# VHH binders against Salivary glue protein Sgs-5 (Sgs5), part 2

Target 1, 145 residues: Salivary glue protein Sgs-5 (Sgs5), of Drosophila melanogaster (Fruit fly) (p07701)
Amino acid sequence: GQAVQETKIEEKPVSEPEIESEIKNSTSVPSKCNIYYRNYQWALQDCVCRCFQNECLMQIESDQRKKEGRSPFVPVTEELCRSFICKKCSVGFPVVAEFPIPAPCGCNRKPGSIATERFYSLCHLLKFSAENSKPFLTYSYCWPF
Below, E stands for the ipSAE of ESMFold2; O stands for the ipSAE of OpenDDE; V2 stands for 0.75 times the mean of E and O plus 0.25 times the DockQ between their complexes.

## First folded at step 1 (VHH)

Design b1 (framework vhh_vobarilizumab_d1; at its last look DockQ between E and O 0.12; V2 from the best seeds 0.00; counts 0 for: pae E 11.7 > 2, placed apart)
Fold by ESMFold2, look of step 2:
Structure b1 (fold): chain B 145 residues (1-145), chain A 121 residues (1-121)
Amino acid sequence: as target 1 above (145 residues)
Amino acid sequence: EVQLVESGGGLVQPGGSLRLSCAASGFTFSDYAMAWYRQAPGKGRELVAGITSGGSTSYADSVKGRFTISRDNAKNTLYLQMNSLRPEDTAVYYCAAEYTWVSDSGTYDYWGQGTLVTVSS
């Protein structure tokens, strides 16, 4: 029998950030750290590559993990980290992430802006972030997609 | 071994109600975002409702106001209360879990085997 076409919800293609990215001057990230300070830290979180904006932000997440009794981050080089990036991601729970954009001068530590990007799952976000050396500050789920 | 087991499906008349349950084991339930998906014959699997580890909820437009997702972390159970059911809600309903960081196993997604909901006169 014929399906009711207008009641279906279809997901968009995987692995591609959506064009709906927007630029803002502020973020929802609660932090004492300078989010515009680029001091990239590469570590394994349960054998999956993570890139952090700086040591301060990595330490905050590390402390949260310790309080929750989770495994510590394993510091590694960028080269080694990139070999631990997931090659293929399934479509899952869509997320929106916030990324720091440098000030127009490119000066480290100077306030810039915040971009948001949508991803088809946390796996897609982690893969994008590590592959492009583009650490995210935070993410949240965005349904329906 | 991770296990998600759905229950509560069945045959109901239009306008009726059902409550679906998903019993979870083999992982720390409170750390996971959970969702209900459904798939009707000949259609793709679609998101119905989601709930974060912190309890924030989201719904597909087609079910908003009729369905309620909830979780009980003490019982490791996810629920979907379905009210005012329509024939177009007929589908196999799946419980799904997604973790915000991976264990040594590297697993990101878990799915149940599904429970059938049929809405017909």
Scores: ipSAE 0.000, ipTM 0.264, lowest interface PAE 11.7, mean pLDDT 78
Fold by OpenDDE, look of step 2:
Structure b1 (fold): chain B 145 residues (1-145), chain A 121 residues (1-121)
Amino acid sequence: as target 1 above (145 residues)
Amino acid sequence: EVQLVESGGGLVQPGGSLRLSCAASGFTFSDYAMAWYRQAPGKGRELVAGITSGGSTSYADSVKGRFTISRDNAKNTLYLQMNSLRPEDTAVYYCAAEYTWVSDSGTYDYWGQGTLVTVSS
């Protein structure tokens, strides 16, 4: 009786290609501003209310918009700004935004952390930020959501 | 009357290029985010690319690096440059408009009738 040696073909586990999600380069907030300095500023972005962490960050982004041929921010009072909060947002392109989180001590200007949150659209982000007085540092479009 | 009219569709060989246009009228084009969608036979409508009123762009992974969305606000026209076309890109392509800041509908406000793109050898 010839013992048929069943050659157990060890199926080498096909290593699933690590989809390196190229996290595209988070636009590094310019090092010139303290992102943890809370001095909220209010301005209109294309007639929509926007809240900023501080004046330095607002100005930098406003200047960048100018360079890009976009309208600069229009500084306004909080009260006036809130009247320009969007009432309804349509379904748009999803965005991811970065929010500065205070240090555990709650101290102003001290380094905290960055939280990343997803929104259904830029409109939703702006509305959320303004309604809750929670400024974001930057945002990026993401697809798929 | 609001109109979105797509053009530039046609038959192209694999690896070829095509440029779609969407002419907008009847609304303030510059206040709208614009998008291209496509629908292949027997499939659902899918997002291809989007561009905000401010010019920020987004792409589906399937077309990233091959397609470019752009807009000319002075001409009220949206474009889709399609390079390195593949048979799987065969679809009716639709232009869509969404008001940037406030919407009553909560969806895209306007759609075009579509233009057919066929990629075949």
Scores: ipSAE 0.018, ipTM 0.288, lowest interface PAE 7.0, mean pLDDT 85
Fold by ESMFold2-Fast, scan of step 1:
Structure b1 (fold): chain B 145 residues (1-145), chain A 121 residues (1-121)
Amino acid sequence: as target 1 above (145 residues)
Amino acid sequence: EVQLVESGGGLVQPGGSLRLSCAASGFTFSDYAMAWYRQAPGKGRELVAGITSGGSTSYADSVKGRFTISRDNAKNTLYLQMNSLRPEDTAVYYCAAEYTWVSDSGTYDYWGQGTLVTVSS
């Protein structure tokens, strides 16, 4: 008997979570936005609070939603938005999200970077992002297959 | 009123095929990833196949090449086409959704009622 465990697929084409995330996200779309420019834009997505790094990034995602026939974002005040943060999240499909890390101030002239963090579900990501005023740029599903 | 309703299960001979459906309501179906889970008698619940809102699919090794997950956003319906069925595929199959809206009660279950698939000679 032979057991084989392959972690990489050598056949083409391959399907990657990052390809799907490009449909929903701003980081894989050619962006004219400054991902490090902090000018928060608060909005509701299906009555769930979203915090965007800036209006430019919100517009890119809004344009993609229009192409997909999805409901538009409803711009709101921060105070109103926070009342629409999920109070309790069930376990769901794990996601991996990218967050902008701005350059450190006062130390030296380092460029900004992007950090990747895992969440138990999309609900957990959206709750964390809104509660902490920590906007994400993109996310993809982390299937346990 | 979020609801997931599975259908299409039944008794089938080994090597046969079944198509499962999951009708979704109460949320914007096209915005969320969907998945099929199964639970065989005396075993834990396992993830069988997933499909993202963008249509990217993933499968458990035990079903790759035999099962196909798909979605119809216009009909708010998730499908699982099951081919070359084996006795080991006997299980209750559950539809699951990523759902970011919480009911007024503050709780939400991602699970439907399930549909029984029995593969028997």
Scores: ipSAE 0.226, ipTM 0.557, lowest interface PAE 3.5, mean pLDDT 77
ESMFold2 (binder alone), look of step 2: mean pLDDT 82; pTM 0.817

Design b10 (framework vhh_vobarilizumab_d1; at its last look DockQ between E and O 0.25; V2 from the best seeds 0.00; counts 0 for: pae O 3.3 > 2)
Fold by ESMFold2-Fast, scan of step 1:
Structure b10 (fold): chain B 145 residues (1-145), chain A 119 residues (1-119)
Amino acid sequence: as target 1 above (145 residues)
Amino acid sequence: EVQLVESGGGLVQPGGSLRLSCAASGSIFSDYAMAWYRQAPGKGRELVAGITSGGETSYADSVKGRFTISRDNAKNTLYLQMNSLRPEDTAVYYCAAEVYTSDYRYDYWGQGTLVTVSS
C-alpha cells in the first residue's frame, strides 16, 4: 500500500467520476451494452452471415455503419443466416478478433474477460464465428510485413 | 457481379513515377480491405501494400517511403502512387480484395497491369 503523510496540504474537491465497469475492452462498444449478455442475434451483412452476442451490440454496429454511409444489418433467423455461410475460404488478409468470455455467475468473480484469436482471413473469422455461434466484438487486420 | 480492373502500368525510366488504379464494380467497395501485389518475371507473387476499410495502411520494406496506397470510396477505386521507381520494381501489379459473401466464394483478383522500369 501507499503510506499517508501526516502533514499533507491538500485542497481536493474530489470529483467522483461516473462508476466505470472493471471490464476493459479495446472495442468501440459503449457501456450501455453488456458484452457478456448471451442472447444471440443473427443478421445478414450484404449476404454474409453474422452472429452477435446480443441485439444491443448488433444495433450499435449497425448505427455506426449508417454513420459511415454503409448498409445496416438485416436481422434474420439462425436457419436462414447459416445458409449464407461460405463452405470454403481462399487466401486472404490475416485478422485478430476479440471475443467476450463471460465469467461464471457468483462468488464475486470479475464480470468476464476478453480473448484474442488470430485467423487466416476475415472469411475464416466470419465462418468460424457463425458456425460455432461464437460472436466477436471487433477485429483488426495484421499484415504480414 | 463484382470484379477488379487494374490500369496505369507502362514503361518508365528509373527514378520516374507511375500511379496505378484499380476500379471495383458490382459491390460495396468501402467494406473491403484491399491490397497491391506484384509478380516479377520468374518470381512468386509478393504483397507490397495494404489498406483496411478504415484507411489504415501498411507497406513492405522494399517499397516503404516510395509507394503510397490510397482509396476513394466514392469512386470505388484503389490507387498505388509509385515514386522513385527502380528496375527491381519491374513486375505485373495486381489488385486484390478479401470479400466474404455467399454469392462469391473466392478471392477477388484483378487481371494485372505491367510496370516496366528500364532505360
Scores: ipSAE 0.350, ipTM 0.641, lowest interface PAE 2.7, mean pLDDT 78
Fold by OpenDDE, look of step 2:
Structure b10 (fold): chain B 145 residues (1-145), chain A 119 residues (1-119)
Amino acid sequence: as target 1 above (145 residues)
Amino acid sequence: EVQLVESGGGLVQPGGSLRLSCAASGSIFSDYAMAWYRQAPGKGRELVAGITSGGETSYADSVKGRFTISRDNAKNTLYLQMNSLRPEDTAVYYCAAEVYTSDYRYDYWGQGTLVTVSS
C-alpha cells in the first residue's frame, strides 16, 4: 500500500495587495508661493466671495481652475466681494481647511504654522473665510464631522 | 436647478464590484463639490466619499481602499467604483452636489440607487 503523501499545498495567504489608496492628502500648497506672505486679495469664485492670502496663491489656483475647465477667479475690491458672501448655507458636506498662522513675531513672510479647522460645509468655510478676512490655503472633505 | 440622476445600482455578491454613476444637469458641473452618501435600512444617511471641484477626494473609513470616487467633467458625471463589496455596504446610494446661488449655497440630491450585497 503506497502511502500517497498528501502534499499539503500550504496556500500561501495571497496577501491582498494593500491597495494603499493613497488618499492623496491635502493638495500641497504650491511651493512657488510664500504661504505666509499676507497681502490679502479678494475675488469672486462663481459669484461667491473668496479671500486669498496673496496674489500668488490666488493666481496659481485660478490658473489651475482654467486648466481644469473651471471658471477663473474674478478679482474685485474687498467691498464688492463682501456683497457676494452667501447669506445662508444649507447643510452640506463637512470640510477641513488649513489656515496659515502668522509667525509669533507677527512678521510678514516669515514661517508660521498651519491651523486645521472643521466646517459644516464648503459654503460655511467660504463664508467664514470671507467674513473674517481669514484666507485658507486648502480644504478637504472629512468624515465624520 | 441642478438635477442628479444616479444609476448602476443592483444586486451583487459579496466580494463583487459595482460602478455607480451620477449624471448632473444644470450649471457648470466642474465647479461643483460632489459626494456619495448611502443610507442603509433603519440607519441614517452617511457620507461615503467626497470629491472637490479640484479633484481632491475623501473617504469614509469603512470604504477606504475599496471605493473610488471620480468625476468626468466633460460628461457631467460622477462615479463611484465599489470593489470588494460587503453585505454591510447594502444601502441606497445618493449622489449629492453643492451649488451656489447669488445668496445661498444649496445641496442637491439624487433619488438614489439601491445597492444590495447578498449571497
Scores: ipSAE 0.026, ipTM 0.442, lowest interface PAE 3.3, mean pLDDT 85
Fold by ESMFold2, look of step 2:
Structure b10 (fold): chain B 145 residues (1-145), chain A 119 residues (1-119)
Amino acid sequence: as target 1 above (145 residues)
Amino acid sequence: EVQLVESGGGLVQPGGSLRLSCAASGSIFSDYAMAWYRQAPGKGRELVAGITSGGETSYADSVKGRFTISRDNAKNTLYLQMNSLRPEDTAVYYCAAEVYTSDYRYDYWGQGTLVTVSS
């Protein structure tokens, strides 16, 4: 099979720049976690590799999944996780994801900004995120009615 | 391999109700979205309703307020409650799931169940 292009994230609309200190509080992520703290955690979500921005964010989602009776994340090393990245994705139900952009200085924990990116399916999003060590904060389906 | 089997279709009068079920056999990853599609005679297949693993739902405008999608993640079963049925709802209804592994991602489709609403 031929490679699917992975480089969709670099495209962004031309608009007034968002202020760098702004933190989005409308995501499913509680404000107690610093979404700009890079402390990557690797886990399997139903045998598919997922990278989280930090332990705080992973734990919040893990707790919510337990309340909903969904399968827990299985913590693994980055090396093991990468063998569970999907090799091929077909077009499915499109999603839009939010990614934290570090502050210009690159200082960990300092507030930066949020970028959005569209993917042809959750599979494409998970693959992109894990391959590039770029955790997303949240995603939503864009149902193609 | 995942298998999807729809049931609950049939012939009903306008204004009637039906409840469709989609049972999954084999392993299906519950973290992924499921949906109902339909294909009317002479028409293309269209998305009717979608549901996320967390239970968030979305509907085509033509069915909002009349149809309700739901899922039972523990049983891997998807439902479509169809109320106030109209002749234009006549179609073969298919359930679909987005399922993937670390190797491959496939869309899975059932064989469909016929719903006929006589005019």
Scores: ipSAE 0.350, ipTM 0.690, lowest interface PAE 2.6, mean pLDDT 80
ESMFold2 (binder alone), look of step 2: mean pLDDT 80; pTM 0.810

Design b11 (framework vhh_8emy_2)
Fold by ESMFold2-Fast, scan of step 1:
Structure b11 (fold): chain B 145 residues (1-145), chain A 122 residues (1-122)
Amino acid sequence: as target 1 above (145 residues)
Amino acid sequence: QVQLQESGGGLVQPGSSLRLSCAASGFTFSSYEMHWVRQAPGKGPEWVSSISGSGGSTNYATSVKGRFSISRDNPSKTLYLQMNSLRPEDSAVYYCATTYEVDSSGYEWDYRGQGTQVTVSS
C-alpha cells in the first residue's frame, strides 16, 4: 500500500478459493470439483438465493457452513430461489469475487480462466450473482484508501 | 446488542511482538467470520485478516502475511491477532469486526469495536 493504484486486490483473489474450502481427504479443490463445469445448482442461504457453478462446489461450502455451526444450503429450483433475491443491500465491507470462465465451446479441454470483480458489499455480490446467473468461486474483503 | 471490545495495543519498538484481543458479546460468536481491520492517521481503513467461525480458514493481507496470525477461542468468545516482527508502517488503530450473510430481509450486517492503538516507533 503506498501508491493509490497498488495491485494488491488482484493478487488476493487467486488465493481465496482454497481458504473457504474444507479439505477432508487431502484432495485438492480442482481434483475434488471441476470449477469450470457449468451445471448450475440453485440454493437458499438463510432465505437468500445462491447460484453455484455446480453441486460439487455447493457441497464444499455447505460442509464448511456445517463446520461453522451454520445450516447447510438448501437445494431449490431456480424459480423458487429467484423469489428470495435480496431486496436491498446495506453498507458493508467491500469484497472482490472470483468468477470461473470456462473455455469456449469447441475448446472445452483447455483450462478456463478466472475473472475478478469488485462489489460494494457481500450483499451486492450475492444479489448480482443470483440476478445474472453468474456463480462465484470465492470472495475476499478489501478496504478503500 | 452486538458488542466488540479490542485490547492489547501499546507502544513498541520495531521488531517487537504484540498480541491483540477482541472480546465479543451479543451474538453466537462461533457462527460468524471475524476480521481485524486497521486505520493509520490520515489513511483509510485497511483489512488485515479474517478467520472463519470454526477457525478452519484464515486469510491475510499481503502486507502482514507471514508476520501476523489470527486465531479465536470460541468458548471464551475471544478473537486474537498475534503480531510479530512489527514495523513502523504497522502503526494504526486496530479494530475487531464481524460480518454475516444477509438475513431474510435482504441486507447485510456489519459491526466494529472501539479499537486499540498500536504504535511502532524507535
Scores: ipSAE 0.012, ipTM 0.278, lowest interface PAE 7.9, mean pLDDT 75

Design b12 (framework vhh_lunsekimig_d3)
Fold by ESMFold2-Fast, scan of step 1:
Structure b12 (fold): chain B 145 residues (1-145), chain A 121 residues (1-121)
Amino acid sequence: as target 1 above (145 residues)
Amino acid sequence: EVQLVESGGGVVQPGGSLRLSCAASGSIFSDYALYWYRQAAGIERELIASISSGGSTNYVDSVKGRFTISRDNSENTMYLQMNSLRAEDTGLYYCAAYTVEWTGSDTFDYWGQGTLVTVSS
C-alpha cells in the first residue's frame, strides 16, 4: 500500500557477523508463520502451528489486542520466547498433544542447557536485528516464540 | 529438500526384536532433533521416541526400557531398536524431522513413508 510505510530504519554498526549465520539456522518447529518488521516492532500474520492446534500464540495475542483497540502487532519479548520454548520441552522438540513431556516447562531453566542457549540465541538475534534496524525481506520465518 | 526413508519393518513373534532405520537425504544435520511416530489402525499418529541434537532421548511410557532411539550424524541415519515386542506394538512406524529453510519457503515438516511392524504369533 501507498499509504502504508511502517518500517523505520535506524542506521547502526553491525557488531556481530555471526548473528546473520545463526539467524539462518536457529529454528526447527512444525509450523507456518509470516514474520514482519514494522515500526521497530515484530509482527506476525497468518501463523499456524500444529503443536497448538493450528494456532500461533502471537496470533492469538494479536487478535486479542485488536479486540481491545490496541495495535495488532505483538512485540517479540524474552518472556514470550521462553513460554514457547518451554512448551517444546527442549530445542527442536515439537509439542505433541498426547506425549508426556518431562521438561521444566514454565519453570526456571538450568543455565547452560542447550535449550537455554538456543532460546537466548533466538531472542538475542531478534532483539539485535530490531535494535540495528536490519531490513527484513520477503522470507517466511517460523520462530519458536 | 530433505527426504526420509524408513526400513527394517516386518513380521515378528511376540518377544522378538526389530531394528528400524531412517535414512535422510539432503540437509538434516547434527543440530536437529529427530522423532519416531507410530500409527495403529484407526488411531492418530503418536510420538513414541525422540532424540535431540545432543543425544538426549525421550520415550512414551509404554516403550521405555524396551525401545532405544539412536542417531549417526555422519551417516544422516536414525535408528529405533525394538526389543521384547508385544502385539500392541503393531503399527506403521514413521520417522520425522523439522527444519526451517531461509530461502523464502515455509517451515518444512519432513516425514518418511512409514514401515509396517506386525507382531503376531
Scores: ipSAE 0.000, ipTM 0.105, lowest interface PAE 16.8, mean pLDDT 54

Design b13 (framework vhh_8dlx_2)
Fold by ESMFold2-Fast, scan of step 1:
Structure b13 (fold): chain B 145 residues (1-145), chain A 121 residues (1-121)
Amino acid sequence: as target 1 above (145 residues)
Amino acid sequence: EVQLVESGGGVVQPGRSLRLSCAASGFTFSSYDMHWVRQAPGKGLEWIGNIYHSGSTFYNPSLKSLVTISRDDSTNTLYLQMNSLRAEDTAIYYCARDVEYTYGSETFDYWGKGTLVTVSS
């Protein structure tokens, strides 16, 4: 009677969460990754927190880093990753990043979309993405051609 | 020198379980995705599944309910757990290192020499 009431939580089994299917539209990336599949993977990018939409997308960038002689991403827990979010961004070149926006649940068969946003620097992009759990697909620097 | 050494194969009875191991050396194991592939006598290669460096796994849909792939980066070891073995599972089992950018690719950098699993009768 004096004890705190503990509610019994029974985790509902996940039914078919992701079924292999062909995307009819050509809005997917050239890779075999589904850019709209949300299965967040947290990793450190050169000791800065990075959130990926899913494992497949993280693997693509990790493979590119390996080809460039750079260390691959280090998978970590969300808690640990967030402790490495950049708190200070003082210099850098502006970047434009692309973000996946899936179609809302129950919204016909419309494909998802890709939104672009500009950031003061790569540091600002990484900070924003990690803090808001809003992974980006790619980025490019804003300079004249 | 990159080396992959499979072990744990042998003769097992139908319905039993078996766990295979792959010991990796000569590279930073934790940085690479790994695959399991098998080849039955007189047949082509059959991809079983992979495990990304993050720990996420993807399986051949025909085998997903029968196998589990895991890794221990502290010991540089890859594992394949097989349950409910059947005569059709008789094959040489290989582990392979992935350097491809595409999921499900059959292009591998290095392969082990394989370990034979024979499901008797």
Scores: ipSAE 0.000, ipTM 0.086, lowest interface PAE 18.9, mean pLDDT 73

Design b14 (framework vhh_etentamig_d1)
Fold by ESMFold2-Fast, scan of step 1:
Structure b14 (fold): chain B 145 residues (1-145), chain A 122 residues (1-122)
Amino acid sequence: as target 1 above (145 residues)
Amino acid sequence: EVQLLESGGGLVQPGGSLRLSCAASGFTFEDYAMSWVRQAPGKGPEWVSGISGSGGTTYYADSVKGRFTISRDNSKNTLYLQMNSLRAEDTAVYYCAREWTVSGSTDYFDYRGQGTLVTVSS
């Protein structure tokens, strides 16, 4: 079997609301950065591992965070960041996240695309993103129906 | 093809009990974890309870722990929610939802039923 899981929707980590705010705010400024340029930047948001598509996208979120009086991102190595990936996630509200899909190598006639994927909660999204080195651009709380 | 049909909702006094049922069809029921989710008037959806495909593991939101019990009968393709010590705050439309997991990805819900209304009022 399966391990017994306790679910506490109301007891989400304090950092989750802050992460949500930053990601949503970034949707208004992605045009300043090449969202398809893959040069991963690893950073800690408090004690949560974040993988960014590139430094430009991380800096936009970091600047917005600082403007709002919140703690800045702490750039770290991939190895260190991965030790801060959430091990257990409470069941929460589902989210839909957008991921950049670059144009295929050697296909300069097609722009990149955006794929959407559904996640059981923000915690599940953050864990998936960091474990699979698959950065997301934005997410929204939305039921997948 | 996939269908989830809830029943058992109704009007109940505070402190009362209700048992909700969800009849599933169109898929191999025992292969999927199932959940109950509710939506109160004017509010967003709230996850209530979940159960593994085998029924061996159950999960509850803090707001319902000790009052609600989720169970399933895989031979009848039916999910249940036993609701005890009901409160006015439990008034909502209750939905049966199928949890879909993608290998190497994440958990999410891909189907829900039409819902059954539970009203807790004196």
Scores: ipSAE 0.000, ipTM 0.124, lowest interface PAE 14.0, mean pLDDT 74

Design b2 (framework vhh_vobarilizumab_d1)
Fold by ESMFold2-Fast, scan of step 1:
Structure b2 (fold): chain B 145 residues (1-145), chain A 121 residues (1-121)
Amino acid sequence: as target 1 above (145 residues)
Amino acid sequence: EVQLVESGGGLVQPGGSLRLSCAASGRTFSDYAMAWYRQAPGKGRELVAGISSGGDTSYADSVKGRFTISRDNAKNTLYLQMNSLRPEDTAVYYCARDSGTEYTWVSFDYWGQGTLVTVSS
């Protein structure tokens, strides 16, 4: 177990005035969002608890869901999602995480890509992310399949 | 409490299509995850497709790309669009609702009578 849990963010490290943004491609990393700006935004979609690195990333996906006729995310507190996550982690439910694929050296003008990886449980995802210094964009618990 | 009524089953030739409907009555349909199960003669129940209250979907590998689950919360109705039907899709199809809450997934329960789908020439 890691003790690196951020309890409280005293102030945003980067100013983020944008409230509207769009994913240019469903597989691309949004250029309007800083993937390393850490101000966790938690959201519920039914029984699924999602954690995003920041509100910008959550809002882009929420807007895309609306365009597709799906319910937008419901922003929730870290406390609620943390409780839900711990319960599911203890049961060993599998999770799917989205990772940014870094753009090739600064000559590539295309937006970065998103890779999806499955983990046996949330505990396995968190261990992998910490040990490999590989931040995730979001994760969700797998449905029954 | 909640009553589920399936419809739309019938006899179809291989390669054909059918759309199943499940009408729900009673409490708040939109707050619950819904699913389609099937049971072929001599086999156990198989979860075919699921849809969350927010519209996120999941499918069994045997039906991915052929079946589409959807819901209409205003009409309290669940749908299963079945395309490119095969003889092995022959089964009684059941509509099921999650026994949890909007924020928890627990398990799907069978509360419909089922609708028969037969795929043969």
Scores: ipSAE 0.000, ipTM 0.135, lowest interface PAE 12.2, mean pLDDT 71

Design b3 (framework vhh_7aqx_2)
Fold by ESMFold2-Fast, scan of step 1:
Structure b3 (fold): chain B 145 residues (1-145), chain A 124 residues (1-124)
Amino acid sequence: as target 1 above (145 residues)
Amino acid sequence: QVQLQESGGGLVQAGGSLRLSCTTSGRTFSDYAFSWFRQAPGEEREFVGAISWSGGSTDYADSVKGRFTISRDNAKNTFYLQMNSLKTEDTAVYYCAADEYTYVSSGTYEYDYWGQGTQVTVSS
């Protein structure tokens, strides 16, 4: 075509893991939700504050947690959620998270992009995301090496 | 290990522009997230802006949003703060800071490395 094609950020391929713990360390949200629809939903994840891009994304991840035998998210107000942000993070396993970056207002490109960022630990990711109202779509643990 | 050095500070008139630079030494420049903080006389250090290690994410304090832009140049091992539409209340010592393998903002995390600071004075 005539249109300039935007390079799509591909989801990392999920290789078939030999150890089920690898599956548990990988969280992936199906693309059936509009990841760029900004209608923030606040919730607690095991007593830690989570900011979700929208309720659709929160519900899918919550349902997946239930299937895995983990506690579902507890929807709360932003004010209450912010009181459950960890003030200090311990040493943990590094994670990589994906964030939805919406297209700039007035941009010729309507679909946004996905940014990938590393964090010292899951605690650091959750704290950053909640404090800055920057919801992440998914995260995975880095190879411990 | 990384060392940070600010430059580009000085005196500027209100409504003007100024670009601060922070130059680093190290092979691992691309592994660091970078931020700018400022401290006005008699005040605590205030977060200004941050840029992730990939350059794909930025964050700004509400007081500078829309006026300031943070960017990085991996080829020069330097990152920048472009300050536009300067106000007298922007007068402060500006510090650059670096943190390894993470995206940081708003001063909630202790940064590993800090520069010595550069004075910015905005006169009416």
Scores: ipSAE 0.000, ipTM 0.155, lowest interface PAE 14.9, mean pLDDT 74

